# VHH binders against FYVE, RhoGEF and PH domain-containing protein 5 (Fgd5), part 1

All scores and structures are predictions.

Target 1, 194 residues: FYVE, RhoGEF and PH domain-containing protein 5 (Fgd5), of Mus musculus (Mouse) (q80uz0r647to840)
Amino acid sequence: RALVIAQELLSSEKAYVQMLQHLSLDFHGAVLRALENVEQEGREPLAQEELRQGLRELPAICDLHQGILESLEQRLGDCGEGQPQVADIFLAREQEFEHHAAHILQFDRYLGLLAESCLLSPRLATTVREFEQSSQGGGQSMKHRMLRVVQRLFQYQVLLTDYLNNLCPDSAEYDNTQSALTLISKVTDRANES
Positions, changes and structure headers below are counted from each chain's first letter, unless a header gives other numbers; antibody chains are not in Kabat numbers.
ipSAE, averaged over its two directions, is called F for ESMFold2-Fast, E for ESMFold2 and O for OpenDDE. V2 adds 0.75 times the mean of E and O to 0.25 times the DockQ between the complexes of E and O.
Where letters were taken out, [cut] stands.
The coordinates of atoms that the task and the answers printed are left out; those that the model quotes come from them. Centres of patches stay.

## First folded at step 1 (VHH)

Design s01 (framework vhh_8k46_1)
Fold by ESMFold2-Fast, scan of step 1:
Structure s01 (fold): chain B 194 residues (1-194), chain A 123 residues (1-123)
Amino acid sequence: as target 1 above (194 residues)
Amino acid sequence: AVQLQASGGGFVQPGGSLRLSCAASGRTFSSYAMGWFRQAPGKEREFVSAISWSGGSTYYADSVKGRFTISRDNSKNTVYLQMNSLRAEDTATYYCAAGRSLYSLTERAYDYWGQGTQVTVSS
């Protein structure tokens, strides 16, 4: 029960990390080069600087989730068919989650800035289209990939709630999972503040 | 699928330069991220540098930042590691690897590995 949900948390984290790696390392560099060309054409540099600054946060967000993925792999490998212990993985990263919550809120706005920039720059639009059609892109829209950054916090709440409901209420893991849910709920609320 | 062969290793004195090449014989080289790893005698294999499929993003281990430069030529199915200001601590067998995921600094992220090329830095 609880183990199955913890395994789903691991599997979904692995998929999420792959998406973040693609956005952070492959797409980020290509978009930054295309934005430099738009600036040279004398178009709106302030909006593009904001998008550029937001994309620079992706490597640190990737670091956070790569660490979570590695910890989940170790914990679930170590427990075998036994009781998983995953809540402290989130609690150990409270400061990182608090820091990134402010930036995660901006990704929906960065998506709007990217779309606007594509309307003004055929070069940027071509870069985005080529990335979406690449084997790394898998044919998926950049909009869907960037929205996953915002949605992952909500997914944690769903998965950790299901996990909690399948734990013994007297266990340390139950108490730790309640604390982790409180943390994730707090950072999700902060990320969704207008 | 790709097959990789690293080459260009040799003997250099401290402060010298060397360029490693990794040639790919598969058809989908341009869709893979490429990485360089190294292993010194008696030590674990460690990450050195990586480059995205487009060449637009590069990543370096702190120990080599400012000294090493990774680049690729997709028309030649080759990735390069330019090594400048070499130090005795850079002595290792260097391996090239291809994978779909660039960010993982672990061997597990890379699907295909070449045979190594030995770099010895000593005076």
Scores: ipSAE 0.000, ipTM 0.121, lowest interface PAE 16.2, mean pLDDT 76

Design s02 (framework vhh_8k46_1)
Fold by ESMFold2-Fast, scan of step 1:
Structure s02 (fold): chain B 194 residues (1-194), chain A 124 residues (1-124)
Amino acid sequence: as target 1 above (194 residues)
Amino acid sequence: AVQLQASGGGFVQPGGSLRLSCAASGFTFSSYAMGWFRQAPGKEREFVSAISRSGGSTYYADSVKGRFTISRDNSKNTVYLQMNSLRAEDTATYYCAADYSLSTYFRTGDYDYWGQGTQVTVSS
């Protein structure tokens, strides 16, 4: 039961890391250059810099989730058909989650800034559209891909709650999972507040 | 709860005018681009017009350019569509929609929130 949920956590983490890597790579090239053209066309320089700084946080967020993915692969490989131990993966990264919470909260705002920039620049809008049409994008809009940064925290909350409900209450993993849920809820609540 | 309430539709003769309104609630209106779409019976929903978050940029389908004007009032959480020189082919149910991303504002499937629609009939 618990193992099945832990395996779903792993498989969804693989998909999420793949999406983050592609999003990060796409912003490094053509999208950032197109944003410079919008800036030259009269966009407020501070708003433009806020968007760039926020999008540049993606590699660090990707590194966090790559680490989680690698730890999940190790733990679930090692446990075989036994009880998984995955909660401490999140607890070991408490400071990183707390650090990134501020940037995750801003992704809603960054998406709005990107959308306004697309209205001002046909070139940027075309670049975003081409990214969406790529096989790597699976036909999803840029909005859905960027919102997945926030939505992954809500997915952790759901998956860890289901996981907890399938653990022995007397186990160390049960206690650790409650602590992990508390951590994720704090980050998720901050994301919902603004 | 998110709500988009479109109103102002009705019956009008060719060459007449109508103003549609869309009142928004349950989300931060000023953070969303707004669009108007229409659908005639048996046809796909088509793009009519869009307006940026600030109101600084507006976009129109070729069939309505020079005749329709989109505007918004962020203090009232309302988007408007002023329709002039109406033609029989403008007959449709008109929907307002809210889009946070607006990366592909001509695609009907991209919008986050949709209103119920208001019927516009142009005939003699």
Scores: ipSAE 0.000, ipTM 0.120, lowest interface PAE 16.0, mean pLDDT 77

Design s03 (framework vhh_7pa5_2)
Fold by ESMFold2-Fast, scan of step 1:
Structure s03 (fold): chain B 194 residues (1-194), chain A 123 residues (1-123)
Amino acid sequence: as target 1 above (194 residues)
Amino acid sequence: QVQLVESGGGMVQPGGSLRLSCAASGFTFSSYAMSWVRRAPGKGPEWVSTISGSGGSTSYADSVKGRFTISRDNAKNTLYLQMNSLKPEDTALYYCAKGYYDSSGYYLRFDYWGQGTQVTVSS
């Protein structure tokens, strides 16, 4: 059973990383291009730089989850029908998760700045709308996609709790999973603050 | 160890086509975005194209958009670049890179590069 839950971690991580790559590579570039045009129109540079700085965290978050995905693929490929060892993948990234929580705490502010910029620039508003409507993945709003960042941490809690409940209590993996849950819970609690 | 081996370069006339390949090993290929980067003589690296790990998302430099197509075969751990309507300014050493281009900062987020394959566009 534990292996089935670990495989769910892997499959959902793969889908999440695909979404993050789309945001980091496609959306970020589109927004940058639109802000470049706003700057050419003589808009206030401070508001533009605030948005650019806020969006700079997306590549780092993408890198974090790409690393988690690779580690999950390696561990689950190597374990066969044995007990998976996945909890230390999260523990090894404690500093990155704490940094991620800091970014999530600024989430609403950066979305608010983007929304305000869209009100001031019909071109930026059109660019955001066109991105949301374009090709594969264009059916989800930006709010929905960005909320998946917060939801992924909650999903980790659910999956790791189910995983823990299917492990031998005397195993090292059980202890490590409890530690990983404590880390993710701490990060999620901080991210859930107003 | 991570290894990237490019092939498919050569000499072509303006308007011609070439297909580049990159054989990857030493890492979980499907988990990483892959890119093509080029270096013209006397110039720094220029990002050309990126493809996501799944192949679901692609991006291109404005200079090659509509002419080049990036693709990958995750079953074969191979990255491709189809280059059409080649111009003399496309002459460069082309590198396969593990990673992607951060367009917001014009920053290359690559942790490994291959040895490169030479493309020369000349009459």
Scores: ipSAE 0.000, ipTM 0.176, lowest interface PAE 20.4, mean pLDDT 76

Design s04 (framework vhh_7pa5_2)
Fold by ESMFold2-Fast, scan of step 1:
Structure s04 (fold): chain B 194 residues (1-194), chain A 123 residues (1-123)
Amino acid sequence: as target 1 above (194 residues)
Amino acid sequence: QVQLVESGGGMVQPGGSLRLSCAASGFTFSDYYMSWVRRAPGKGPEWVSTISSSGGTTSYADSVKGRFTISRDNAKNTLYLQMNSLKPEDTALYYCARGRPLWFGELSYFDYWGQGTQVTVSS
């Protein structure tokens, strides 16, 4: 049972990474290039640098989840029909999860700065609009797409809880899964605060 | 080889009923959550219902609660969707899918899909 849930974690991670790749690789580069061409006369350079720093975090978030995906593929491929061990994949990335939670708390500020920049640059506004319209789930705002990062953390809690409930309580994996749930819960609470 | 084959779609009048079936093969059916997902013309996929591996827990989209019932027969490797009080807005291609929506329903996970069966509700 636990193996089926672990495989579910893997497959949902694949879908999530595809979405993050579009956000990170296609959107991020285009937006940064557009920002470089915005005239800064009448604008504070610090405000635009703050937005650039926020957007530069998107590739790191993508890299985090690509790493998780690769680790899950390797771990589950190697275990066959045996007892899966996946909780330490999350525990090994505690610092990255903590960092991204802190970043997400700045999201509304970054989105506000992006919206302001779009008013000054029709080119940037077009890039944002085109990206929103390219969504496989139907056109969604950038705020909604970034909220999916928090949503993925809640999905981890659901999957890891079901996984835990199908593990032997005296196993090392049970203990590690409880630790992973504690970590993800802490990160989710921080990311969901405004 | 995993296969999911839907059947039971058709044309009915508003207020009518249909029962969809999905025959599963190539995997241990009783180990997996199973779901129904639909796609209306011009729209993206919409999750409809999910049933746990044992059949002990079920969940439904708000738009179908009280009208649709998901069930399964693990001995026959078959998933069902009983659709009652059908409305024109239920018109869609209905897919059998392996897996479940994880949270909020905004992001869903399904690793295998059937080919779909068409349901048309019109007078």
Scores: ipSAE 0.000, ipTM 0.288, lowest interface PAE 11.5, mean pLDDT 78

Design s05 (framework vhh_enristomig)
Fold by ESMFold2-Fast, scan of step 1:
Formats: structure tokens, C-alpha cells, sequence
Structure s05 (fold): chain B 194 residues (1-194), chain A 121 residues (1-121)
């Protein structure tokens, strides 16, 4: 039954990567340039720079999750022995998670900074609304899309925990899954300290 | 359908101990991810501890070594054993069937009405 949970991890990663790529494309170019051209009246320049730096991390975050998605597709597509092996996909990306997790978990803060920036720039506000309205199904708010970036790390904890519970405790995959959960918990714990 | 009912709160002196209980119905605690949160007056809700379906546990830095999360699968009940209590532990404590979150705006699966813990001399 571990395979069913691993397949859920794959299907939810596909949906997440699709959303993340669209969010990155939306912010790439028009939104990022509009933000860089914001005329600042009473808003600190450092806050705008922090938001720009965070949004510029999106392509690298997309690359991380695209890699995870591709690895999951290969492992589960080739899984003929009934026992999936997916935990090492996360372990192989330990340094990437450590590097990007801080930015991923800052997306709640970036949402607040973006909202305030829209008050200073009608052009930015219009650009954000246009991207929101272009979303499938009548347009999801930018808030919901940005919050999904934060939520994915916590979803990994839930999915990997359920996966672990359906593995033989004596298996290498069980040990690797415990290590993967420790890794994800460690990076999310550091964010809570910030 | 899903219900979580906290109990065990009360007034204790600094350095004291207390055990909180969370009785679950509508789901099985051994198959779910369950957390303790707390909220002091005028402050943001904060995560305290989580027990994973597999039995692994995590704790906020402020409570590590002092609090222990556990469960009784036969009674479908979650516990939080608190020791070396401090004035800053004074809060309403909630249990939730959801993942750990330091973000109060994220939708939680469900939590109960809470149980008040007051630490004072």
C-alpha cells in the first residue's frame, strides 16, 4: 500500500510543479520588472529588494521540484518489484532543500510585501490581477498560489509519514524514509526559528 | 464527524508538571498526523509538538526536553506531558488533526475548544 501513497506523492507533485511553473512564468518578466520599476513613496527600498530577491529564487525552486517530479516518474514507472524506492530522491537533494527552504518558507512574508507594493504601483496591481484572471477555472488569487509554495514542504511531511507507516520496518526504504522526514522537518524547523 | 476534545489544563506553580489529553473521534490517531498548538493572550498561535502516524515526534525549540507528546492507540487519545513549566507556558492548548504549521492562516483540519494552562506562583 506504500505504492498507492507513492503514487499520490507523484500525482500531487505533478499538480504542484504545474502551478509553480505558471507562478514562476507569471512573475518572470512583467511582474518582476514592474516591481523593479516601482516608484517608492513612503515604502522602504530594502523591503522591495527583499521581495525581488525572493521572487528571483522561483526558477531555482522550480528546478528543484521538476527534478523531484522527473525522478518520481522514473522510479514509479519502472517499479516492477512492488516495493517503491522514493525516499532517496529527497535525500539526494539535501543541499538544495537547505539552500531553498528558507526562501520557500518566506513566501508568506513575500505575499504581504507584494500586497503592499501593489498599493504603491497601479501598474503592478494591474499586472497581478491580469495573471490571477488568466488562471484555469476562473482565476485563483495570487495569495492562494503563493501559499501553496509554503504548504508543499508540510505536505511532504504528511505524505512521507503515511508512506513510512506502510513500509517494512526492516527495509532500507524505511530507514531512508525516516532520514528524509528528518531532513524535511529540520529545514521547516529552521524557518520557524526565523 | 471529526472531533478533538482537549482536557487536563489547570493552574500549576513554576517547575510543576501537567498532562494534557486529547480524545479523538471520527478518525484513528495511529493513522494520522496530530499536533499540539498553544495561544497566549494577545499572541499568535504557535506550534508546540507533532506526533506522526508512524510514531516519530517533533518539538518546538522552546519546549524540547520539557514536553513529551505520546498517544494511546487503544484509547484513541493523544497526550502532552509537560514538565519544568514556566510562566511563558501559560496559554490555551489545542490539539489538531493536521501537519505542523507555524502559519496561523493555513487551514487546519480541525481542532477543539482548547484547554487553559496557567503557570503562576
Amino acid sequence: as target 1 above (194 residues)
Amino acid sequence: EVQLLESGGGEVQPGGSLRLSCAASGFTVSSNYISWYRQAPGKQREWVSTIYSGGSTNYAESVKGRFTISRDNAKNTLYLQMSSLRAEDTAVYYCARDFRSSYTWLPYDYWGQGTLVTVKP
Scores: ipSAE 0.000, ipTM 0.130, lowest interface PAE 13.0, mean pLDDT 75

Design s06 (framework vhh_enristomig)
Fold by ESMFold2-Fast, scan of step 1:
Structure s06 (fold): chain B 194 residues (1-194), chain A 121 residues (1-121)
Amino acid sequence: as target 1 above (194 residues)
Amino acid sequence: EVQLLESGGGEVQPGGSLRLSCAASGFTFSRYAISWYRQAPGKQREWVSTITSGGSTNYAESVKGRFTISRDNAKNTLYLQMSSLRAEDTAVYYCAAPYQLTYRSGAFDIWGQGTLVTVKP
């Protein structure tokens, strides 16, 4: 049962990484090009630097989750019929999670800045709408997709809690999973404080 | 993704006992204060009890000494042990997370579906 939950963690991480790559690698470039056009047309820059700083965090977050995905694939591939060992994947990335926790609170601000920029630039607004309506964007709003960054932390809590409940309480993995939940809880609490 | 699901309600005689459960998912249950509320027929929702993340408990005066709130963080479950039940305890019981659960999208309390408790005189 623990293995089935760990496999769901892997499958959902793969889907999340695909979405995050779309935001980070494909959308980021298009939005930055549109922002350059707004600036070049002599319109007053509206917190453009703050928005750019926020967008610069997406590649690092993408790299973090690509690493988690690769580690999950390796661990579950090596597991066989034995007890899976996945909790230390999160514990090994404590510094990265803590770094990103500081920036997660800013995503609402970045979305607000993007929305304001769209009101002032029909070109940027068109670029955002085209991305939202693309097959890769799945027809979902930009707010929904960016909020999935925070939602993934809550999904980790659900999956790791279910995982914990299916582990032997005397095992090292049980103890490590409790530690991983504490870490994710700390990061999630920072993301929800504003 | 974020869900609260109550269970354990039913019919009971005056003076009887019931234990309600609330299963939580989609958030860090252990970090939030979670509350029980109830709504009796024809009345407004009434706060019953709260347990903090640290385990501190508070109760409405009408239930103090009769009800006990507890939590099991490993199971993401909230409990309400009810004893010495009275006709006035008849209500639909809800669990609620009054804290912000998601980045600016969880501004409202998250409510479950409720579980009916009927104390037959």
Scores: ipSAE 0.000, ipTM 0.088, lowest interface PAE 19.1, mean pLDDT 74

Design s07 (framework vhh_7uia_1)
Fold by ESMFold2-Fast, scan of step 1:
Parts: C-alpha cells; structure tokens; sequence
Structure s07 (fold): chain B 194 residues (1-194), chain A 122 residues (1-122)
C-alpha cells in the first residue's frame, strides 16, 4: 500500500542520512586533512584538487537529506494510518535539488579520483583503509558508500513511482507525487549532462 | 517504438464476464506501473484500475471494486483486466495505459493504446 511504501522511503532515508553524515562529517574531514598534509610537503597529485572541491559539497548535500528525513518523520507520524502526504517534501526543496544535483551525480567520478589519489598518497590510502575498518565505516567499502550518494536519487525515482501507483489518481497527493517525480527525473538528467 | 495493443473486448449480457489483455512492447514492462482507463460514449475518460510496477499493489475505482481484477504477466509483457458481474454502465472503450514520470508530465498516463470496445447490453 501507499503507506507501506512511504514508510520504506522513511526507513531508507534514515539509513542513507546516517551513512551520509559519516561520509560528510568524519570521512570528509579526515580526507581533507590528509590531502592538506601532502600539499604542505609540496607534493600534490593531479586528481586531488577536483576531489577536494567535490568533497566540500558533502555538508550541504547532507543538510538537504537531513531536512527530508525530518520532514518524512513528521508527516508519517502525523498521518497515522491515513493517506500519507510526502510529495511536497521534495517539491519544497526543488531549488536545493537543482543546485546539488550536478555534484551528487558526480560521486561515481569522485570515487575514481579518490582511487587515483590513494595510489599517489600512502597517507590518504591509510586514512581511507582505517575509516573503512572503523565503526563509522561499518565494514562497508568506501566505493559502496560513495556510490550510495549517486544511487539515492535513482532510489527516489523507484520508490516514488511505486508510491504514485498505489495512490488514488483523484488525490492531490497523486498530482504532487507526479510533480516530485518530474523534478527528480529532471535533476537526475541535468546532472548526467554536466 | 512504444506499442500497447488491447484485445478481449466484445458484446456481453449484464452479469457476464470478459478478460481484456494488453500486450506491451518498446519499453521495459516491469519498470512502469500500468493502468486501465475507459471512456463511455459522450463522457470524459475515467480511470478504472492500476497496478504497481512490481505487481504488488492494485487499486480500483469504487464502482468496479470486487468485480474487476487487474494483473500482469511480466514474462509475456501482458496486462490483464478480468471483468465480472458486468453492468450496462460498464459499456465503454477500454484503454491500456502506461503510467510513469516525465519532465512535463501532466496526466496520470503518458502513453495510451488504441482501445478495445466493451458493450454490455441485454
């Protein structure tokens, strides 16, 4: 049913935000510190500047999804067993999605840059490995965690499509969900073009 | 090239049954929710039933609940509408429709078949 799908959207957003917070607040800081140490030694691999710039977008992306999570928790708590109203959560954040989409969908490229930088910097490679083995890494590879940043937008498309198709077509929520899917599809396509 | 081909319409008496089929080609069937919509003579299009892309959820217009059943066969790329206890007011052209999203999506359905006529009369 629509409510079950909305609850899956909430549960997956919780897991995603937790991963993204670790990546943004803990891993990002450690990686930037390791890159600064290499720069201070007068040694900077070619790929590091673009990687550094991309990673600096993580806190803002984290803030976007934290807001979505908080709104989902409120809406699903308030609706009880009634019809959920979640589509406007995405519509209210249209400007933020447009702004961050280009950065979000480039995280697969940032993974490549990170791998290249690790080959050139033993310090960075050690930092990545230690983070993966920590409780913050949760035993998951950095490749898996960074790819989740890209995959979340596509997961929204899948979940919101299933949600839409379990809503009454005459409802305002149906219309709003179609608008939300149009938004997510548009930003996903724009980011692939950039 | 997208194609939706409906079959199974015809003339039945009140209380009768029909099964409509829609064969889909030109897109990944299991990636999109599907729907049946109908148009009675001189009336607006009316949504009848929808099924999620996974096939796990179905939804029906109130007047057909308990009488119609929507289902899919992903191996055959086919959508079905099993209609029972048919009434004269079910007389309409029935359209298979692909549901999904697009950049300028305004309607619930972004592609329609050519339709199949169902006539319920004594």
Amino acid sequence: as target 1 above (194 residues)
Amino acid sequence: QLQLVETGGGLVKPGGSLRLSCVVSGFTFSSYAMAWVRQAPGKELEWVSSISSSGGSTYYEDSVKGRFTISTDNAKNTLYLQMSSLKPEDTAVYYCAKRGYSYGFRLPFDYWGQGTQVTVSS
Scores: ipSAE 0.000, ipTM 0.096, lowest interface PAE 20.4, mean pLDDT 74

Design s08 (framework vhh_7uia_1; at its last look DockQ between E and O 0.70; V2 from the best seeds 0.00; counts 0 for: grease 28.9 > 24.2, SAP .745 > .668)
Fold by ESMFold2, look of step 2:
Structure s08 (fold): chain B 194 residues (1-194), chain A 123 residues (1-123)
Amino acid sequence: as target 1 above (194 residues)
Amino acid sequence: QLQLVETGGGLVKPGGSLRLSCVVSGFTFSRYWMAWVRQAPGKELEWVSSISSGGSYTYYEDSVKGRFTISTDNAKNTLYLQMSSLKPEDTAVYYCARESIYGRTLDYYFDYWGQGTQVTVSS
């Protein structure tokens, strides 16, 4: 049962990373071009710079999760002779999660800033809307797609809790999974306080 | 067996209010992000609002922000959408949905849906 849940973690991580890569590649340029037009019209240079900074955070988030995906693929592609062992993938990146926590907390601000900028700039709103309509995938608004970026750690809590409940309590993987859940929960707790 | 049941739709005049409810069963409601999604006649599905597990974060599509309020009652496993200042453009079937964990493609955002409840705003 544990293996099935670990495979679900892998498949959902693959979808998540694909979404992150899609956003970083396709969305980034459209918004930067729209911000360039706003600057040339003499509006809000400081707000533009903060939004540009937020856009630069997407590659960093993508790098972390691409590494997690790569490790999951390697571990679950082989499976070895024992139970799945995936919790250490998260524990090995403890420092990166602390660094990443700052990006996730500011990501809520980034989403708010994008929404406010679109409200204040019809050209930016039009550019983002046109990108949304021209891109494949989901039919959901860009705001909802960006919200999915933040949701992943909450999803980890669900998946790792189910995983833990299907491990032998005496196993090292059980202990490691408890530690991974604690690590992830600290990050999501920060997000609740922002 | 997972079930999401929407109620509270109906006919209302512009400027009026409705409260939609969605009773869920078959999963631990408070552990998941939940959403409202709507589909107007002849239009694509449109995300309306989401609420985080635990209820701390709420998000709205720009066209409904300030008019709609999403909330939960975890003891009753019920999701709500309070709609105010309704406009004819809000006419749609409203669906309760659970935000997906197990997406395998970019267009797989919700994994469980209700049957929907009709909201009609007309003079």
Scores: ipSAE 0.491, ipTM 0.776, lowest interface PAE 1.8, mean pLDDT 78
Fold by ESMFold2-Fast, scan of step 1:
Structure s08 (fold): chain B 194 residues (1-194), chain A 123 residues (1-123)
Amino acid sequence: as target 1 above (194 residues)
Amino acid sequence: QLQLVETGGGLVKPGGSLRLSCVVSGFTFSRYWMAWVRQAPGKELEWVSSISSGGSYTYYEDSVKGRFTISTDNAKNTLYLQMSSLKPEDTAVYYCARESIYGRTLDYYFDYWGQGTQVTVSS
């Protein structure tokens, strides 16, 4: 049962990393280039600096989750149909999660600044629209796509809780999973502190 | 069985207010992010707002921010959308939707939808 939940964690991490790569490689780079073009025209509002700082976190967040994905693939491949060991994958990345927490859960502010910048730059507005139009879902705004970055932390809480409830309470993995849940919960909560 | 049922739509004049409700059954409401999604005449589906499991975090499309408020009552398994300062541009069928927890594709954001409720803003 625990293995099935761990496999769901892996499957959803694969989908999440793919989405995050699109944000990091396609959108982030294009937006920064468009903003630099605005600056060359003598336009450098202070709001754009906060937007740039927020967007610069995307590659690092992508790297974090690439590492988690690779570790999950290795651990679940190695255990076969036996007891999985996945909790320490999160514990090993405590510093990265804590570093990114504020940026991940404050994306709403960054996207407000993006919308403001689009009013000042037709190039940036075009870049955002082209990215949105690549969606199969239609009507999916950039803001809703960015919600997946926030939602992944909440999904970890659900998946790890289900995982914990299907582990032997006497196992080391049970204890490590409780610690991982504490970490993810703390990271999620910290982002709402202002 | 799993169902989402929207109510509260209707005809309202510009500047008016409406409160939409979505009663859910068949799943543990507090485990899921919930969303409102709308479809205006002749347009594609547009995300409006989302609320985190437990109700502590809310997110809005910029065009509705400050005018709409999303909330939940977990004891009643109900999602709400309080709409104020309504504009003709808000005319649409409004759907409540459950955000996917176990999504495995980029395009699979919502796994269950309500039937929709019509909101018409007209003079």
Scores: ipSAE 0.478, ipTM 0.730, lowest interface PAE 2.2, mean pLDDT 80
Fold by OpenDDE, look of step 2:
Structure s08 (fold): chain B 194 residues (1-194), chain A 123 residues (1-123)
Amino acid sequence: as target 1 above (194 residues)
Amino acid sequence: QLQLVETGGGLVKPGGSLRLSCVVSGFTFSRYWMAWVRQAPGKELEWVSSISSGGSYTYYEDSVKGRFTISTDNAKNTLYLQMSSLKPEDTAVYYCARESIYGRTLDYYFDYWGQGTQVTVSS
């Protein structure tokens, strides 16, 4: 049962990482290029730098989850039908989850800036529109796709809780999973504290 | 037997208000992010708003921000969308949707939908 849940974690992580790669490589990259063009045109609102700073979390978050995915693949590939070890994958990356905290805290800010910038730059607006119309995103808005980054942490909470409920309470994995849940909760709670 | 049922739609004048409700059954409501989406005539499906499990986090598309409020009543297993300052461009079928937890594809955002409720904003 725990293995089944871990496999769900892996499956969803694969899909999530693909989305992140699209956000990081295609959207983020395209937006930066568009912003560079705006700068070349002498349009350098202060808000543009703030937007860049807000969006810089995407590559970092993508890197984080690529690592998580690789580790999950390795761990689940090695365990066969036995007890998987996946909780430490999250614990080892505690510092990297600060990028998620930043993303959550800055979400409305930098997406607001992006929206405003799109009003001022037809090129940027076109860039965002093309991204939203891309086949990889199912037609969902950029903002909603960005929200998936936030939602993934909550998915971890659900998945890891279910995982925990299927572990032996006396196992190291049980304790580590509790720690991982605490870690994720700390990240999600930061938005509530602000 | 998982079901989402939207109500509260209708015809309103510009500047008016409506409150949509979505009653959910067949799953633990508090475990899931919930969303409102809408589809206007001849347009694609559009995300409107999402709310986290527990209701602590709310998000809105830019066009409705400041005018719409998403909320939940866990005791009633009900999702709400309070709409104010309604505009003709808000005319659409509004759907209640559950955000997917176990998405396995890039476009697997929602896993369950209601039948929708019609909102018409017209002078």
Scores: ipSAE 0.840, ipTM 0.911, lowest interface PAE 0.6, mean pLDDT 91
ESMFold2 (binder alone), look of step 2: mean pLDDT 82; pTM 0.836

Design s09 (framework vhh_podentamig1)
Fold by ESMFold2-Fast, scan of step 1:
Structure s09 (fold): chain B 194 residues (1-194), chain A 121 residues (1-121)
Amino acid sequence: as target 1 above (194 residues)
Amino acid sequence: EVQLVESGGGLVQPGRSLTLSCAASGFTFSSYAYGWYRQAPGKQRELVAAISSGGSLYADSVKGRFTISRDNAKNSIYLQMNSLRPEDTALYYCATRSFYPTRYEDYFDYWGQGTQVTVSS
């Protein structure tokens, strides 16, 4: 049953990476350009800078999850119907998770800053609206897309816990999965303290 | 159900100060952004000031004179209005949004009923 859970992790990671790619590559640049125009009008600069900093993290966060996706595809392709080995994919990326966790967990806050920025700029509001209505946005609101960034860390905890519960306790994968859960819990707990 | 109730309006002489209050209920107050709008007779509603977790912003006509603030413990938003001018005469509305509106026109999802401010001698 572990394999089924690992396949669910892969399938959900693929959907997540596709969302991140659209947010990072197609929307991010247009929003940054619109925010620069708002800044030139002498509007609220601190809120704009925090939002810009958060959005600049999107390519690196996308790269992190693209790597996880590629590793999951490779591992699950190689094991066939055998015992999956996926926990070390997360452990190999401990430094990246710790570095980006603060930005990832603040995306619900960045959503609020984006809404404020739309008040300052009809052009930015139009850009966001057009993205949401396009095929790139898939009819989903920007709220839905940005909240997915925060939700993915909590989804990892659920999926890895279910995965752990279906592993042999004397296996190396069991030990590695406990370590991966500890890592993900540590970064989510750190956000609750900030 | 989100409810907003404004208070603190009145008749005041030019150069004086008023503080408007907006009491909010029906939601987790700290998760929302808030704004003050005003509408003079025959004019469109215009944004005066807004406040969110990212900071505050002001219309050019009130910068340096008005200050928006929030008290999360009291579920209240305030607009401190200094050096009032006859041009500030309007019905003042408190508004809030939960997260992100799908349209620019829907930026503030919820509105209060307004409080009248009249600046005259």
Scores: ipSAE 0.000, ipTM 0.130, lowest interface PAE 15.0, mean pLDDT 74

